# VHH binders against c9jj37: the designs that were tried, part 3

Target 1, 291 residues: c9jj37
Amino acid sequence: MEPLGLVVHGKAEPFSAALRSLVNNPRYSDVCFVVGQERQEVFAHRCLLACRCNFFQRLLGTEPGPGVPSPVVLSTVPTEAFLAVLEFLYTNSVKLYRHSVLEVLTAAVEYGLEELRELCLQFVVKVLDVDLVCEALQVAVTFGLGQLQERCVAFIEAHSQEALRTRGFLELSAAALLPLLRSDKLCVDEAELVRAARSWARVGAAVLERPVAEVAAPVVKELRLALLAPAELSALEEQNRQEPLIPVEQIVEAWKCHALRRGDEARGAPCRRRRGTLPREHHRFLDLSFK

## First folded at step 1 (VHH)

Design bp3b (framework vhh_6fv0_2)
Fold by ESMFold2-Fast, scan of step 1:
Structure bp3b (fold): chain B 291 residues (1-291), chain A 123 residues (1-123)
Amino acid sequence: as target 1 above (291 residues)
Amino acid sequence: QVQLQESGGGLVQPGGSLRLSCAASGFTFSSYAMYWVRQAPEKGLEWVSTISGSGGSTYYKDSVKGRFTVSRDNAKNTLYLQMNSLKPEDAAQYYCARTYIYDSSGYTYFDYRGQGTQVTVSS
């Protein structure tokens, strides 16, 4: 029997350095990308992109025919994220930064770069903080990244008051906000959560050019109005008259819980406390009773 | 290390007033809701009042509403309870607490409370 072949490797760093020198280098380049809103030109090599990434293999396909537009425009990817993708494809290594990792993760998902996606996910979890978590949650929900979604939700549950005041929170989609509003573990009082939801809906209404109530409609059912004291419900009704946010019937159901001294019979969990719920006298009849 | 120290208790006649104070240390005071709770001899702990971290929201037990006022000074890390029109049934050991957990049988504490200050109302 013949002996098995021995695989031997040259030094990794000189090899990687040589290939890294080709990133955005017009020397030997055969494709030019225009990336991001700034329309930055980025030079690349079709053979390296196509053999390393099926997305680029399909995008760059056959030899360009006469009249095919050049350069290739990728307007939605930021320059820094695109350069990180190129570095990874050329060298099988990349330097990740907190300020750009979500954009690199987005590009990795969109281009089908599974290994880069995993490296970005590991890094995001490690650098997760109050300022980053809502933006990370949005990326997780957008691309169905279940483990990242769970980690972000858990972080927001532990740091709710701070997270709800971030720009990232105000920019969450309804789909990303729903898991938070369904959480019993949010360390925030329901009165503060109603105010946060109104601020979120106002920002969404301005961006989408739709009424506040329409933007809020997919999420307001999750607000546990029965947890609010009578004075808070009265204030909410008045605010709702000035700027509609919550259906009147939902406020009526909360008043019925007060009048009947029992929880919501619809079983929609509208009277279950959250971890951050401040005690109120009427809570004895909502949370301290067997149902 | 979380520490809470109550003061201001004493003996008062029915209808009298007392102002309780709670000095907090070992945590970011303004980030936490604070609670006043009391325990009369041979009775369970009874929730009295809650104040949010900012001081913007306050809640009271129905029997003390209109008579007691909770407030806080976040610059001094101090919580206050102004008690007016005191009744014999208000006589108890008063505690401030950082976290309060409730269950189906009543209320429980997250073991972050001071040694308490005694309020006696004699007629």
Scores: ipSAE 0.000, ipTM 0.161, lowest interface PAE 19.7, mean pLDDT 81

Design bp4a (framework vhh_4orz_3)
Fold by ESMFold2-Fast, scan of step 1:
Structure bp4a (fold): chain B 291 residues (1-291), chain A 121 residues (1-121)
Amino acid sequence: as target 1 above (291 residues)
Amino acid sequence: EVQLVESGGGLVQAGGSLRLFCAASGFTVSSNYMAWLRQAPGKRREWVALIYSGGSTDYADSVKDRFTISRDNAKNTVSLQMNSLKPEDTAIYFCATVKIEWSGGYTYDYWGQGTQVTVSS
C-alpha cells in the first residue's frame, strides 16, 4: 500500500529572500566575475548558474577543478544588468527599471534566458518613450527581435522630429537606421533628414575610426535628394566638398530631376514624399505619392 | 591578466588567402563582442569585422563577401578568414573586445599587439 503523494509549498518570499542574499556575496562563492567597463567584481555560485543557464554551464565548464580560479572577465555586460541576471537565476524574479531594462534584455538574449527576455520585452513596450525608443530599436535590430523592431519603428514614425534629436538616434547602427530611412511615414522634411544623417555619420565616424563618407555609404542611397529645392542641393554640394557624405553622382541625379521636369529619370529610389515632406515648387512634376 | 594575442599575418600575393587568429586569456570570447580592426600606413584605424557574443556578425563594405569572422569557444579564440586579398588590404590587424552602448555606438577595449598583413601585387 503506497500513500497518495501531494505536492505542498512553503512560503515563496522567505525562500526567494534567502537565495537573493547569495547574489554578489563572497560567502560560499566559488567564482568571481569582473564585469563591465569599470571591471567590477561580482561573486557567484557555479552550481546555481550552471543548473539555471546553459550559457553559464558551458562558460564555467571549461575551468578545471573546484574552488575560485582567476576572475572570469565579461567586459560587455554592465554591472547592473549582470546583477539583475543573477537575481533572476537565483530567485526566478527580478526588478526591472526603465534605465537598465535594455541592458538586461541584451544579457537575457545573449545568455539564452528566454523567459527573462520575454519579461524584458513586455516591460520595454510599456515604458517606451522618445528618449528610449532609438536605443530599443538598436537592441531589436541587433538581436532580430521583430516585434520590438516594428513597435519602435511605429513609435519613431509618430514622433519623428523628437526622436531624431536624441543621443540614441546618433548612436544607431546603419542596419537600425535603414528601416527608418526607408519609411514613407517619417514626419520629417528631407532637408532635416539629410542634416540628421550627417550628424549620425559624424558620431559613427568618431566611434568606428572611419571617414564620415564610409560610415554613411550604406544608408545615403535612401536619402531622397530629388525632393530638395535647387538652393538646398547647391548648399549640399558645397558642404559635401568640405566634408564628403553623399556621392557626387547621387547629387547629380537629383539635379537631373529638376532639368527634366518630368521626374521619371531619378536614380533607383522613388521620388516619393514622406509624411513630413514640405512642398516645394518643383514637386509639381514629381510623383510624390505616399501611404 | 586580460590579454589578446594576434597571429597568422604574413606576406601573400594578390588573390591569396590568410587566416588570422586572436587568442584570448583572462576572459572568454563567447561572452564578449569581438572585433578586427586594421591600420594601413598613413591611415586611421578602421573596423573590418565584428562578432556579437550571440554569434551574429557584421562587416565593413570593403571586406564584405571576402572576409569571415568566427570564434572557437573551446580554444577561446576568434579568427578572421581573409579571401581574395588585395594590395589595399595591407595593414596591421588588431583584435579588440567591443562594448556596445545600448544606443548602438561601439567602443574598443583590450587592444592586442597586432599582426602585419602584406599583400603584394
Scores: ipSAE 0.000, ipTM 0.131, lowest interface PAE 17.0, mean pLDDT 82

Design bp4b (framework vhh_3k1k_2)
Fold by ESMFold2-Fast, scan of step 1:
Structure bp4b (fold): chain B 291 residues (1-291), chain A 122 residues (1-122)
Amino acid sequence: as target 1 above (291 residues)
Amino acid sequence: QVQLVESGGALVQPGGSLRLSCAASGFTFSSYAMRWYRQAPGKEREWVAGISGSGGSTSYEDSVKGRFTISRDDARNTVYLQMNSLKPEDTAVYYCATVKIEWSGGYTYDYWGQGTQVTVSS
């Protein structure tokens, strides 16, 4: 049997260009958003938003008029990310930039835009660099994006020294930092990792208005202090007196490894070597795990 | 006290080559990663290439991969960007950048140069 009708398509580019002209255009607009901390007005069209996105369908309702506040305030989404979402909903295409893609990804996840989410993930992976990777890791951990998390951790393992010096690293949550501190593949020495953890805790303490030691508490047990030489442990103990970071008992357990001439992870003194661990004289008697 | 000074920008024909230099001062250059960014007219500043403090690791934006090479000379406190097979879309102001962590305060500061203009045209 031959089909009675055929579906034919017009050219996509002129069609999408016409709709792109309506993005943030008050012409024919029937809803006004106030977005971001700057409280930027953004004009939109309820029918386009609602038919393309269930989040907006629920937010705006099915009928125009009563029950929808004017303007609709969305204070937590940055203006640039919101405009990118509108561009995608109107045209099925979007221009992505390094500086805003993580915010567009966040909005796509929050608004349930699966295709935009996948496009953002592909873009993030392609533009992943030292300056972006820790911020990307935070987004991956926050939203449970397992494949992005694995890609970010692998990147940081390969570029550890540089990544630990970024603003993004200092702003990581404890939950995002833990996978890094548990990694045997970090190409960084333990002395440098301890310094990085202290800097991370200082920034967190300032932001959360809590003591440095309290901010560090969830992660410091992952620091392998038994790998540090006696002079390094002595320096750490002195610095810990001035600015508490690590429980005194954890430093004591590392000293016991030196005194007993053996490693003891069971006593809370982890001694497993990382890829970036520099050899030290006492490492000859530690029971280090093989890679 | 950190200062970055770019040089080497010029007008070049499509398919040509150009080498950019960034002279650094005011910090222990060999300990810090160095990066190149560019900003085309009417567009946002984008990352181009990065090199680790040791020089053992490099990374590139996809559109320049295979055409651009970042390198460093720690004896001269200089980072370089070798640009080959230049295209009109490579026209931009190129910036050198580094990140410094102040361990005493736990703060990270970005340092930027003034930029050098690269124009690819016939």
Scores: ipSAE 0.000, ipTM 0.097, lowest interface PAE 17.8, mean pLDDT 81

Design bp5a (framework vhh_7d4b_2)
Fold by ESMFold2-Fast, scan of step 1:
Structure bp5a (fold): chain B 291 residues (1-291), chain A 124 residues (1-124)
Amino acid sequence: as target 1 above (291 residues)
Amino acid sequence: QVQLVESGGGVVQPGRSLRLSCAASGFTFSDYYMGWYRQAPGKQRELVASISSSGSTINYADSVKGRFTISRDNSKNTMYLQMNSLKPEDTAVYYCARIEVTYPSGKTYYFDYWGQGTQVTVSS
């Protein structure tokens, strides 16, 4: 039994360095992209893009068309993220930075670059902090990145009060906010969570040009109003009269939980406590179990 | 993966109508603001019409106001642009876009997805 040959490899570093020299190099390019809102020209190589990425293979076609093609416009991807994608496609390596990694991750997902996506995900979870986590959660929910979503939710559960005060929190979609509002592990009191939800709905209403109550409608059912003290419910009811956020019926159900005690048939109103729930006197007669 | 596919473009005489459709997949269509953009030769891409996630808020560029109607069917993941009283100036490639809302703060890493475009030519 003799061996049928042996695979041998040259040095990786000189090979990668040579290909890196081609990134955004007009002297060797055969395609020009106009990238991002700043409309930066970026020069590239059709064979490398098409061979490495099915998105570019489809975009650049199977045969050269007649005439001189216009520059390919990719207005949504930021220039820095696009250049990072090119570096990865050319060299199989990339430098990732906290300030741009979510944009690189987004491009990797859009272009179907599985390995780059995994590398970006690893970097994101490593650099997660209070300021980044809500923006990372939104990217995870937008593209169905389940593991990143779980990691972001877990981080927010551990740093709830701080995370809820970030700009990233205010910019969350309803779909991204729902997993947070459904969490029994949030280390924030329900009164603060209601205030955070109102701030979120106000910002969303202004940006989407929709009423505050309409923006809040998909998420407000997750607010556990029965956990609020009578004075807090009264204050919420008054604020809700001035700026509608929560259906009146939901506030009424919370009042019923205060009025109806053990052994009453209407006792079934949801009232599970969160890890950050502050004790209140009426909690002694409610079922406050959490999972 | 997010995908937007435009259809309904073509060549039409001035004063006629066309209806563009955009089929969306790979995301929860009902959660996103959507829009139609167009790019004429030698000009920058411009927003023609936009529609909120619920369909209740609609905006049009002044150049098309009163002639074009944007609509959406969230049950079918489809957006439409009804173009009436077409003018030669409406000749452009029309793009369907998913609009990720970016707050004035400027640090959000969101971006819009665009379709491949559909050519609309209003010939004389």
Scores: ipSAE 0.000, ipTM 0.166, lowest interface PAE 12.4, mean pLDDT 81

Design bp5b (framework vhh_8ghr_2)
Fold by ESMFold2-Fast, scan of step 1:
Structure bp5b (fold): chain B 291 residues (1-291), chain A 125 residues (1-125)
Amino acid sequence: as target 1 above (291 residues)
Amino acid sequence: EVQLVESGGGLVQPGGSLRLSCAASGFTFSSYSYIGWVRRAPGKGEELVARISGSGGSTSYADSVKGRFTISADISKNTAYLQMNSLRVEDTAVYYCARIEVTYPSGKTYYFDYWGQGTLVTVSS
């Protein structure tokens, strides 16, 4: 005998193509969005959005029946990211591009689209490079995306000098910068890292109209000043008098490490070398593996 | 516990003024985050009407409210304000205070991480 209750399937591609044709198409549309700061009109279908996404279900289900005003304003999402979200909701597929994937990822997180979020994360990891990695790290820290954060930190550890010179580095929050400054695997010398931190703080101070020292305060304790040679500490102390960045007490603790010829990570400047630390004569006294 | 508490909503006639307050607790206003006012009218989606940096220096407004609304912050009181002048019927909405994380130092990318309970503003004769 033949089975009862047969399930049969049509071809997926023509079905998806038909639904894709409805994205931002006024034909049969029953809702109009005004998206982004550019206020771009985007036409959509309430049933598809609400069925596929709880965010849109809540947004569009406020009042039953006719009388719901249009347009619906979503000023915080860029147009390209919003269209990518619609493409995914209509067709269960999306074209991802390097230049917009972080914005699509952001929209996926904000709208609670877990599958789209995962697809974006896989794409970001695959296209990760020097120019993208700091922006990706910021997104990971902002939304608590631990796996992406770990992958970005590892990439920056391997490409430290180049990454520290990017615009994305200068745009990092203190919370995103901290994991980098705590890393022993960072392939950069401490003198260069201090200069990078000062540049980061200067840009933040200019944009946010705050003192350089105040902007730097959450991160400067992670700088390993004891690794600097006496001439470098002297130069830093003079720069610090002209443009305060680091508490005077932290510089004093680094000088104490030199005077006492003793490393003390618990009570002074951090003494551990990084992967990129250039050797200096006094480092033989700061290697705690000798104790 | 991070909390944003709005106050100052109510009924006002067209052309009138209203001042909304947002008291923040559990965190301090910071230079790498923004405080924003987001409104939701019946049958409309959310609209970011104004935002201010945690330092109080940088402000941004939606075109629909530019010139009529003024956002400000009192850092010492950890409180943000929205001064609404020349109110119109279309300003009727529930107004939410939200903390916005941005990429440092840019304001291009918006991530809303904490929201207040909302306060109703009705503009009607």
Scores: ipSAE 0.005, ipTM 0.156, lowest interface PAE 10.7, mean pLDDT 81

Design bp6a (framework vhh_3k1k_2)
Fold by ESMFold2-Fast, scan of step 1:
Structure bp6a (fold): chain B 291 residues (1-291), chain A 121 residues (1-121)
Amino acid sequence: as target 1 above (291 residues)
Amino acid sequence: QVQLVESGGALVQPGGSLRLSCAASGFTFSSYAMRWYRQAPGKEREWVAGISGSGGSTSYEDSVKGRFTISRDDARNTVYLQMNSLKPEDTAVYYCAVRYTFSTGEVYDYWGQGTQVTVSS
């Protein structure tokens, strides 16, 4: 026999406010985290974290003392993002900001918080701009967030020249840069894209303490050198002698397209036009279809 | 070209105050947490203080809590360490640091050259 009854609800606001007051409050706390590079102490409640999040359930265990380090160090999550996660777990609501949302998204993915992840994704696409888009693309590629990746790529395609000049662009991984370099819809000329790739490789080389050519190797094959005019290829060869970026063989292949002026050689090189490709005289000898 | 340059180190008497500065260049300063470390002769490098990229969160080693204050000026790409009620045991070379984290989870720490603080009568 199914019991007859009605579910009735109290007011949400006082309930949420009471639980929010416990976030980072040492009163009744039974776990202390040290979070981020700043090593900020954050006080929390094991039962609330564990019942709301499987990551914390596994991390904290069921026994208070023996299995849990004191303090629990989470060095890779920034304090603002961690506090946003706690707010969400305690109240089922969170205030999102443009300056921190990518870090909150990262934490949501890493902690397996599917609803918070979706809320962050909705917010990111809404506030997406030139300064944020490359950082957002990096997060999307890192965690396999295909929908966000597509939205970021589309934004960069529409705002290519501006986006390629940002610090966020220079800090992209090779894996995140590849979808951009493969895009036929980029509104930049290939000469500009080669310059952007060189700047990107220089920054990566300085950070990783590796040669520019080594950093560029995974992405440089996507540069469509056959689109460059003879004078531009000559300039690239000169720069390549001073600061190697592109394999000599790739530049030679582009020269063959000019010398032979034939479909066979043009098909062997990356000769496909992008949306931003400026016309050059030799382009009349390439089958550059754009649909 | 990530570069950190510390300044402000000096000889001060016990109970004195000193402000250290760290000028940063070559990265998006406002997006990164900044940290101060110190190293006394013959000792390992010790973490002292940290500040989040937003400046909203700060943290300190227990021996300096209430005496030291970390702050940042993003317009000047500079992080500061205000040191009050200095003690002889605060004598050390002070280093500014930033951690760069790649998408693959790889981390790279950048350090400044250091600035000498001596607390002696």
Scores: ipSAE 0.000, ipTM 0.238, lowest interface PAE 15.6, mean pLDDT 83

Design bp6b (framework vhh_7d4b_2)
Fold by ESMFold2-Fast, scan of step 1:
Structure bp6b (fold): chain B 291 residues (1-291), chain A 121 residues (1-121)
Amino acid sequence: as target 1 above (291 residues)
Amino acid sequence: QVQLVESGGGVVQPGRSLRLSCAASGFTFDDYAMGWYRQAPGKQRELVASISWNSGSINYADSVKGRFTISRDNSKNTMYLQMNSLKPEDTAVYYCAVRYTFSTGEVYDYWGQGTQVTVSS
């Protein structure tokens, strides 16, 4: 009935290469961005940005001229991530790298680039490892990316001891740390977790310019101190006098579990064991046997 | 496959010393807590000592405190138990153990085959 229309395509690579050559090229550019803390100038084309992205459409308007801000300052996006966004908008393709993908993901979320966001998420789960996982967890919590959050938590549960030693762990927000501290599946001993939480609180206290105890307050309630042996609790009390981290009342409750010597205490936090809990003599009274 | 091989057991007189070794393979040794257990004939297996990945946390059974020392050498993938002032009550098969977490998130306890320690005159 209707005449047959046929969509035919030229070769993708020469077409994409030509458009990629316009990224950060002052030739034919009509807007200049100043991006990141380094204040790097990046040259771009208003029509390509605006037709591909509603964020840039709102930011730039429809005509070049004296009515448009110049340069446009975007101080929160790193240069490498911004260039990746431009590559995607110009060519509908992007080369993702492990070292920058979380920053590209952040920019995609902030600029409302749904397809780029999904591509970044697929890449993150494929390259997820001990060094990346805590930083990925922070991004997931910051933007409410629930599936990535669950994936990162599961990875940290499986690789707990290594993950707790990373810089990314020390930089986690309280909101990102809480799901880890609530996990029964953490493969780490409580004594190591207490030390990790103290290191985390020290770093946060220095960054936020607040007391260690104040920074730790939202998360220390999740530490299962009743799992610690008497000598470990005594050492913790001494450390707590020198550098306050944990409310004295919480340590007292742990001593109470030792005094009671009964298994019913094991069912409630702070007595519930984790997958990585080392066997201790008193655990037999809490029904925490390693057989 | 995770493999744990104990060595250093034998027959000694009371008051003597023995050093047990556990050679580990098939997992990232530096990331896992390990322990020594023992089982005497007709008795349940009991924890003797445990050590965290970095030696920061060490625990001993009350019966061996002050006599036994647990240690590990992460460069050699080996855990040790130095047993001093041995008593007839220390006679048992000694087992090396590790709790391993698979990449799938499953947790499984691995045991060595054991090494016999006999303290008798």
Scores: ipSAE 0.000, ipTM 0.185, lowest interface PAE 18.0, mean pLDDT 82

Design bp7a (framework vhh_4orz_3)
Fold by ESMFold2-Fast, scan of step 1:
Structure bp7a (fold): chain B 291 residues (1-291), chain A 119 residues (1-119)
Amino acid sequence: as target 1 above (291 residues)
Amino acid sequence: EVQLVESGGGLVQAGGSLRLFCAASGFTVSSNYMAWLRQAPGKRREWVALIYSGGSTDYADSVKDRFTISRDNAKNTVSLQMNSLKPEDTAIYFCAKTWTYGSYTFDYWGQGTQVTVSS
């Protein structure tokens, strides 16, 4: 019968400092990465990466192979984010910054680093602001991070006008934009939201090399055109002739609400007010009730 | 040390073309949102062209279809090709950056380069 063992620890700082000194240090390195669009060389140690991370264990294998080793190219991860990952793997600690945390979070998710993922999520929530929230929402939607998605949507609902003017908003995928356009709590007027959607579709059209109307098609049905005054619908119809964004039929349905002095009673959604909806005379006859 | 240095400005006749260059040091242009802004005497600063970290571009209505922003990651430079120049394009042109996850507020500015378009 052996007595119970006791786990005892040496001083943490000298141990961490020694391992931190190996990050991007060619001394004892046995793998070279070429990282990001800038093609930065980063030196690392196979045994540390493989024992700490299944992604690297699979990527690097158990032996280098015959002949001169070729650098491992990881073109999609930025250098700063990759160095943060290495710091975490080597020392079990990392410095997180607002400007890079979403890229570190992305790397943590892609490399299966669950603890680093949670640390990044905690940091993102603490530093979440108007300029970061749309890009955080995109990461959340891309990787199915439900709690972060809900937090970002709630933030955008409270700060809608400012958030819609950010570069992050313009770069949202249709999948990330849809929850925002479906929100009754969005603190923005529908006329401003239509303008924001056009700017969003214009940027997406340039990136995807597709027509503006095609890029907008998955989201445009969520725009509540019946909330717009006749002069605003007329202006939208004119702009739509110059740069198609919204199906003509959808604009026609909004005109029918004016002509018939009633909302879309079958759904309620196309006529439902948002938190930021400015009053208009015709709103008095719309049925704005959700079931 | 972060630094932006603009070049390529000068005097050009209306209808002419000019290419502006922005040399960046202390950071990588591909990891940031890069913009060209301009300020004419007595007028407000306005943004002209923007290139996002992902490579997509956006332009102010006043310069759309005339100006083209591009970047050279190997040289760490951003350029602005200006075609069909008008007297109204006369201004000091600034190169600016912000972080990829930054605000519409630009973190760093160059000294600017003067563009003068004669009638």
Scores: ipSAE 0.000, ipTM 0.102, lowest interface PAE 16.5, mean pLDDT 81

Design bp7b (framework vhh_6fv0_2)
Fold by ESMFold2-Fast, scan of step 1:
Structure bp7b (fold): chain B 291 residues (1-291), chain A 120 residues (1-120)
Amino acid sequence: as target 1 above (291 residues)
Amino acid sequence: QVQLQESGGGLVQPGGSLRLSCAASGFTFSSYAMYWVRQAPEKGLEWVSTISGSGGSTYYKDSVKGRFTVSRDNAKNTLYLQMNSLKPEDAAQYYCAKTWTYGSYTFDYRGQGTQVTVSS
């Protein structure tokens, strides 16, 4: 009977190179993007974008009049990240760099490019370091990338002191900071963590133009003030009078643990030691039950 | 293309003063809060100061508060850090950086830095 059809392939590299030559090439282009804060013109081909990406199919599917179409403005995506997206759509391959991969990952998520997203995620995990990890955590939390979030949290747990001093840490959203403040594995002492939270809230106050206490409100409940010695709590109260950060009631609850010589036996979270907690004399009674 | 260029570093004795500058281009300068960060080989990267886009709010690392003053000239797209009463611990490469935009792409844009050496 009828012979079976067989799919055969030509060489991938010459095919990809030919298509790559069309990226940002005005030859045969039928759409012009104005990209990023630099307002860089980027030339592209509607058929290649639309057949490879549903986002561009939706964006470019509307035919205005028979006249000359206006440029498409994408002011928020950085030019380098946008060019990486085009490279991937045209050639099914992309060059990823540590300095731009989070922007490419963000574009892949926003444009619904599942394969590019996975490639970016694999690259980010391989190049994670102290300077990148908090920014990677922010992207993971923003887009619900659970595996990347777990990898970033684990890295920060192992490198806590260094990570807490980075620009990326200071720019974390409250939602991204919460998983860190809830971690028992964080290798940092609570006194240092309170100082880091104050620095984080100061930066957020400047960026958002809101009071320090208002910026800190969603996260300060995770600070385990009962772990602080009486002298440290006294110093915190004085600093809190000068620059409010923590509700007075939360500091009072820490003093109650000292006065009653017991911690929170039911939950443990506000009194539970972290991996980096330095020993203090009063810690011996936080784990004791008197019932 | 976002560009940041730091200048004004040098060698000073303890107790001396320096004024650092950062020339910015490629973005709407007044719309972003700006950072000063520093890096010494032994300490790693440290946040030093932040100033709001309008210049109305400023924040500092505790160890530099009262000694350092951050300011900006939005008409000239320039960020400044006035450093007084310099200590040996302040010796580092100083960088300026742009904040990321909330709900948008993250940026880690900083210049080549300017070196501050404090030595008696």
Scores: ipSAE 0.015, ipTM 0.359, lowest interface PAE 6.7, mean pLDDT 83

